# VH-VL binders against Sushi domain-containing protein 2 (SUSD2), part 4

Target 1, 195 residues: Sushi domain-containing protein 2 (SUSD2), of Homo sapiens (Human) (q9ugt4r445to639)
Amino acid sequence: RLASAFGDPHFVTFDGTNFTFNGRGEYVLLEAALTDLRVQARAQPGTMSNGTETRGTGLTAVAVQEGNSDVVEVRLANRTGGLEVLLNQEVLSFTEQSWMDLKGMFLSVAAGDRVSIMLASGAGLEVSVQGPFLSVSVLLPEKFLTHTHGLLGTLNNDPTDDFTLHSGRVLPPGTSPQELFLFGANWTVHNASSL

## First folded at step 5 (VH-VL; framework fv_miptenalimab)

Design a42 (from i03 with light chain A50Y)
Fold by ESMFold2-Fast, scan of step 5:
Structure a42 (fold): chain C 195 residues (1-195), chain A 125 residues (1-125), chain B 107 residues (1-107)
Amino acid sequence: as target 1 above (195 residues)
Amino acid sequence: QVTLVESGGGVVQPGRSLRLSCAFSGFSLSTSGVGVGWIRQAPGKGLEWVAHIYWDDDKRYNPALKSRFTISRDNSKNTLYLQMNSLRAEDTAVYFCARDRGYYDSSGYWAFDIWGQGTTVTVSS
Amino acid sequence: DIQMTQSPSFLSASVGDRVSITCKASQGISSYVAWYQQKPGKAPKLLIYYASTLQSGVPDRFSGSGSGTDFTLTISSLQPEDFATYYCQQLNSYPLTFGQGTKLEIK
């Protein structure tokens, strides 16, 4: 199942719910206890080529870890519009080859600044650059059915509970745009749990 | 209903300081997604954005004014402040406070949707 | 800074006329443009946001169009209460910037 976040940032959950959340900070995109999968993203104002900041926010970094795997972060380079890939906070180089086999995951860099991450569970991430922001897609195998939480929703073939708060409380369908901002803010990552 | 009311304007000599207040009702700046800003207008001239503050205390300033002006809030009083230091003749203007609709409805369709009536600041010797 | 060049600075028209006011941004700002109406001695009033979305309570004779760098505010049939100064604003990037204004006066 596919879920994505892109642009300012627009979110599409695993069950197909669409919403927009202009957050500022780090947020849980996905948590799945089944394999101890964690996907976190940083949302912040974009920086244009002339150095000015946009009012709207978008994703500028995404980090992933599954169980005891390495921690991989994909982020926008602060001096260029390209991507940087970090392994346990150390920047990786792809000058000699376009792929790396890491602890618990496989990385591949494709033409056009596109990074693919394949995890041991079969979960996958694809990260690319769109203007001043990242475009992130997450693919989950069917075994994750009923095991997901976070901004990308509860994967259970029922979109009516996609706006589930960290406490487990569900915001119903027809939730106001104002309440959707509170839903997004509820999934904030605090420093102690940041990847 | 939502209202914003500015106060604190007056006549002040160059080099002095002045603090403006904006009391608002019908919403709270502690509500996630809410922002409020200051916009000024010199006599017979157009609109100029001064500063903005959001619910999370994120502050944005017109770069030309950042060194002399400070925006702040008191959420317990539903009041916004603009501290203006080292005032110059070119700071003479009507100062409006206005609510930014942007993040409030999570749509990102920003605009100043509700304005106060303004308070006049005259910097004159 | 993104400059908003508003034209014309001054426009004379009669009740019942169709009028258009244009704003040009110095760089692409998508649809992040708002239009305001200001009457003498009063605060500005929001008419349109996100280039073409009409603010609640604003008469439907007002409309906005455009994206990228070129934006237009149109009043399809002027009413006496429409004689005012109009401002465009870009909200794409800091610092927020306004056009210089268009004063709409009765012929």
Scores: ipSAE 0.180, ipTM 0.669, lowest interface PAE 4.4, mean pLDDT 84

Design a43 (from i03 with light chain N92Y)
Fold by ESMFold2-Fast, scan of step 5:
Structure a43 (fold): chain C 195 residues (1-195), chain A 125 residues (1-125), chain B 107 residues (1-107)
Amino acid sequence: as target 1 above (195 residues)
Amino acid sequence: QVTLVESGGGVVQPGRSLRLSCAFSGFSLSTSGVGVGWIRQAPGKGLEWVAHIYWDDDKRYNPALKSRFTISRDNSKNTLYLQMNSLRAEDTAVYFCARDRGYYDSSGYWAFDIWGQGTTVTVSS
Amino acid sequence: DIQMTQSPSFLSASVGDRVSITCKASQGISSYVAWYQQKPGKAPKLLIYAASTLQSGVPDRFSGSGSGTDFTLTISSLQPEDFATYYCQQLYSYPLTFGQGTKLEIK
């Protein structure tokens, strides 16, 4: 089961719902109590190759942790335009090898512009560069059915509850763009829980 | 209804400071997705963006004005401020405050949807 | 900085005419364009945002179009109340910039 976030940023939930949320800050893409999986992303204005800052926002960093695993963050490097990978807030180097076996996860980089993360549960993330922003895809095994919350929705084969707030309240079908912004803002990461 | 009302304009001598206020009603600057900015217009000239502030306190400035102008807010009073220092003759203009609609639409397609009537600043010797 | 070049600077037309005003951005700005109408002594009023989306309450004789760097505001059948100055604006990148304006005057 696949969910993704890319561009300005456009979201596709695990049950196939499409929406756009142009936030500023850190947001919960996915949380699942089944394995204590947390995926968080930072949305902010981009920086073009000529140094110009965009007013539109997109994802510029994504961080993941499952249970007591290591914490991995993938972010856009500023002026260089490449990706940086951080392990427990320390920048990693891939000059010697393209992969690392970490606590609770396997990490690999390909072609310099794509990072893959495989977690012990079988959950996976792929991160790549798309213009001034990140493109993020999340793959979940079927055992996560009924166990997900966040911007990427509630994986249960029912798209009508994909806009579930942190409180558990579900926004009605036909949610307006204004209400979608409030849905996105509701999944803001609190300072204490930031990865 | 949403309204914005500017005040604080007047005649000032070059080199002095002036603070403009914008009182708004019908929305709160503490609400996620809200932004408010200042736009000015010199006599007989076009529009020039001055500064902008968002609900999360992100502040943006016209680079030509950043060293002399400061934007701030008081959410408890629903009021926006523009502090203007070291005023010059070329700062003579009508100053408008306007609401940025972009974050009321999850698409992020911004525009200044509601404007105040403006307050006139004249810098002369 | 992104420059918005607006043309024509002045346009003379009659009631019932179809008129178009063009803005050209110095760089690609996607659909982050707004159009405003300003009458003498008044604040600007939003007409169009996202290049082609009509603001609530604006008559449907107004329309916007464009992609990338070239944008057009069209008034399909001029009414007396449409004689005003029109401005385009890019909202893609800081600093925000406006076109120099088009004064639409009765012929």
Scores: ipSAE 0.011, ipTM 0.609, lowest interface PAE 8.3, mean pLDDT 83

Design a45 (from i03 with light chain L96W)
Fold by ESMFold2-Fast, scan of step 5:
Structure a45 (fold): chain C 195 residues (1-195), chain A 125 residues (1-125), chain B 107 residues (1-107)
Amino acid sequence: as target 1 above (195 residues)
Amino acid sequence: QVTLVESGGGVVQPGRSLRLSCAFSGFSLSTSGVGVGWIRQAPGKGLEWVAHIYWDDDKRYNPALKSRFTISRDNSKNTLYLQMNSLRAEDTAVYFCARDRGYYDSSGYWAFDIWGQGTTVTVSS
Amino acid sequence: DIQMTQSPSFLSASVGDRVSITCKASQGISSYVAWYQQKPGKAPKLLIYAASTLQSGVPDRFSGSGSGTDFTLTISSLQPEDFATYYCQQLNSYPWTFGQGTKLEIK
């Protein structure tokens, strides 16, 4: 099952629900207790070539950890453009090698600043640059059915509960734009839980 | 019914300070996604954005005014403030407070949807 | 800063006319454009946001179009109450900036 976040940012949940949330901060894209999988993203305003800050926001970093695996962050490079990959907060170099076999995950970088991460569970991430922001896709194998929470929704083949808050409360059908913003804000990462 | 009502305008001498207030009802600044700001208009001139504040206390300023003007809020009183220091003749204007649609339409398509009627500030010697 | 330039600055028209006001941004601003109407002595009123979305309660003779750098506000059949000053605003980048205004006067 595929879920994605891209652009300004647009979200597509695992059950196919589409929505937009212009957050400012760090948010839980996905958490799954089944394997202790955590995917977090940072959303912030863009910056134009003349240094002015854009009103719209997009994803600028994504971080992932599964169980006791290494922590990998993929972010937009501040000075050079393109992507930076961090392993446990240290920047990695792909000058000699396009791939790395890490603790609990396999990481590869392809031409055009595309980063692929394959986790021990079979979960996968694809991260690329789309304009001034990141495009992130998450692929989950079927064993994650009924085990996901976060902005990318509750994977259970029922899109009516995709707007589930961290409290477990489900926003009803006919959710307003204001409630959608509250749904997004509800999944803010607390400092103690930040990757 | 959403309303915004400005107050605190008047005649002031150059170099002095003045604080404007905007009392609002029908919404709360503590609500996630809400933002309010100040826009001014000099006599016979167009609109100029002054400053904006969001529910999370993120503050944005017109760079030309940032050194002299401070935006703040009091959520318990549903009131927005603009502290104006070192006033100059060119600050003479009607000052409007307005609610930003902001995140109400989660798409990020902003606009000032509700405006107060304005309060007049005249800086003269 | 992003400059917003309106054309024309003054427009004379008759009731029933189709009128268009254009707004040009000095840089690409996607669809982050709002249009306001202001009558003498009153606060501005939001007409259109997101370049083309009509605000609730605004008559459907008003429409907006454009993306990137070129935007247009159109009134399909001018009514007496439409004689006012119109402003565009970009909300793509801080500082937010307005056009200089277009004064629509009765011919």
Scores: ipSAE 0.006, ipTM 0.564, lowest interface PAE 10.2, mean pLDDT 84

Design a46 (from i03 with light chain L91Y)
Fold by ESMFold2-Fast, scan of step 5:
Structure a46 (fold): chain C 195 residues (1-195), chain A 125 residues (1-125), chain B 107 residues (1-107)
Amino acid sequence: as target 1 above (195 residues)
Amino acid sequence: QVTLVESGGGVVQPGRSLRLSCAFSGFSLSTSGVGVGWIRQAPGKGLEWVAHIYWDDDKRYNPALKSRFTISRDNSKNTLYLQMNSLRAEDTAVYFCARDRGYYDSSGYWAFDIWGQGTTVTVSS
Amino acid sequence: DIQMTQSPSFLSASVGDRVSITCKASQGISSYVAWYQQKPGKAPKLLIYAASTLQSGVPDRFSGSGSGTDFTLTISSLQPEDFATYYCQQYNSYPLTFGQGTKLEIK
């Protein structure tokens, strides 16, 4: 199943729920205890060419780890205007080849601005540049059914529980904008757990 | 019943400092998505945005004022502050604190929906 | 910085008139415009945000329109309490900027 986050940022959960969350900070997009999969994203205000903050926030970095795999971060490159890929916090070069077989994952970059990550479980991420922000898509195989939590929702073919808090409490459909923002903020990543 | 009440204004000499306070009730600045700012208005003139602070302590300033003014908060007292240094005659104004619509309203944040009554600062020798 | 220019600076009208105040941004700001009403000695009051969304509690005679660079506040039938100064504000980018104001005076 596919879930995505893009733009200002707009989210589409694995069960098809749409919502917008203008976060500022680092957030859990996806956690799945089944394989100890963690996908985290950083949301920041946009900036103009002169450095001033623009309206809205969007994703500027995404990081992933599954079990004891390497930690890979894909972020907007400040200087080059494209994507940077970091392996355990060290910037990678793709001058000699467009792919890498890492511990617990396969990484490839397409000509241009697209990074693909395939994890040992079969979970996949695709990251690209969309305007001043990242566009992130997450693909999960069927074995993850009933095993997901985070901003991208609970994959179980039932959208009514997509706004599940870290505590397990479910916000009902038709929640207020304030409650929806609190749902997003509830998935904040603290320094101790940051990738 | 959200309210904001400014205080701390008065007459000050050029070059001196003054700290303004804004006490609010009915909301907390520690609540995710909440932002509060200062807007000033010189006698007979229009509105000028001064500074803004958010729930995560992130701060934004009018570039013309950033070097002399500092915005801060005390969440335990539900109070917002504006520290004004090296005051000049052109800083004479009514200073309003105002809450924006909040980040939970994707179309309305940075628009100010609740305003205090203002506190007057006069910089005169 | 984005400059907001209001026209006219002064407007004289009678109770029952339809009036419009315009605001022009120096660059594109989508629909991120708010309109405020300020009466003498009082704080501004939010009337409209997102160019056309009426703030809760504001009478339906107030309406907003426009997108991009050109925005209009319209009062369909002036009431005595509407004589005040009106300000537009862009909130597309920092620094936040206001128009110079339009003083609506009784004719």
Scores: ipSAE 0.237, ipTM 0.733, lowest interface PAE 4.0, mean pLDDT 86

Design a47 (from i03 with light chain S93T)
Fold by ESMFold2-Fast, scan of step 5:
Structure a47 (fold): chain C 195 residues (1-195), chain A 125 residues (1-125), chain B 107 residues (1-107)
Amino acid sequence: as target 1 above (195 residues)
Amino acid sequence: QVTLVESGGGVVQPGRSLRLSCAFSGFSLSTSGVGVGWIRQAPGKGLEWVAHIYWDDDKRYNPALKSRFTISRDNSKNTLYLQMNSLRAEDTAVYFCARDRGYYDSSGYWAFDIWGQGTTVTVSS
Amino acid sequence: DIQMTQSPSFLSASVGDRVSITCKASQGISSYVAWYQQKPGKAPKLLIYAASTLQSGVPDRFSGSGSGTDFTLTISSLQPEDFATYYCQQLNTYPLTFGQGTKLEIK
């Protein structure tokens, strides 16, 4: 099952719901207690090649950890216009090889600007550059059915509950743009839980 | 009902400082996604954006004014401020504060939807 | 900075006329354009945002169109209360910039 976030940022949940959320800060894309999987993303204004900041926001970093695995962050490079990969806050180099076998995950860089992460559970992330922002795709095996929470929705083959708040309260179909912003803001990461 | 009311304008000499205030009601700057800004208009001229502040304290400035002007807020008083230093004759204008509908509805369709009536600043010897 | 150029700067028209004001951005700004109406001695009033979305409470004789670099504000049947100065604004990139204004006067 696939869910994605890209561009302005546009979100597509695991059950196929589409929405846009111009957040500023760090947000929970996905939490799954089944394997203690956490995927978090940072949304902020973009920086174009000439140094000008866009007013619209998009994803600029994504971080992942499953259980007691290493923590990997993929972010836009501040100056070089590519991707940086960090392992437990330390920048990795792929000069001599395009892959790394880490604790609880396999990491690879393909086509220069695409990072793939495969977790022990079989969950996967693909991260690439799209203009001044990141494009993030998350693939979950079927065993995660009914075990997901966050901006990417509740994977249960029922899109009507995709706007589920951290409290468990569900926003109904036809949610207003203002309520969608509150849904997004409800999934803000606080310092204690930040990757 | 949403209202914004500017105050603090007046006549000042070149080189002096002045602080403008904007008291607002019907919304809160502590609400996620809310932003407010200052826009000015010189006599007989068009509109010029001055500065903007968001709920998370992100501040944006017109680069031509950034070294002399500072935007700030007091959430407990629902008040926005513009500190203007080293004033020049060309700063003479009506200063408006306005709410940005921006991130408020997650659509990303920004605009200044509610404006105050403005406060006049005259920089004259 | 993104320059917003309005045409015409001055427009003379009669009640009942269809009038259009154009706004050209020096760079692509998608649909992040707003239009404002300002009457003498008063604050601007939002008419249109996102290039074509009518603000609540604004009469439907006002409409906006365009994307990218070329934008148009149209008043389909001019009323006496519509004689004012109109401004376009780009909200895509900092610094936020306005057009120079179009003054709509009675013929």
Scores: ipSAE 0.217, ipTM 0.696, lowest interface PAE 3.8, mean pLDDT 85

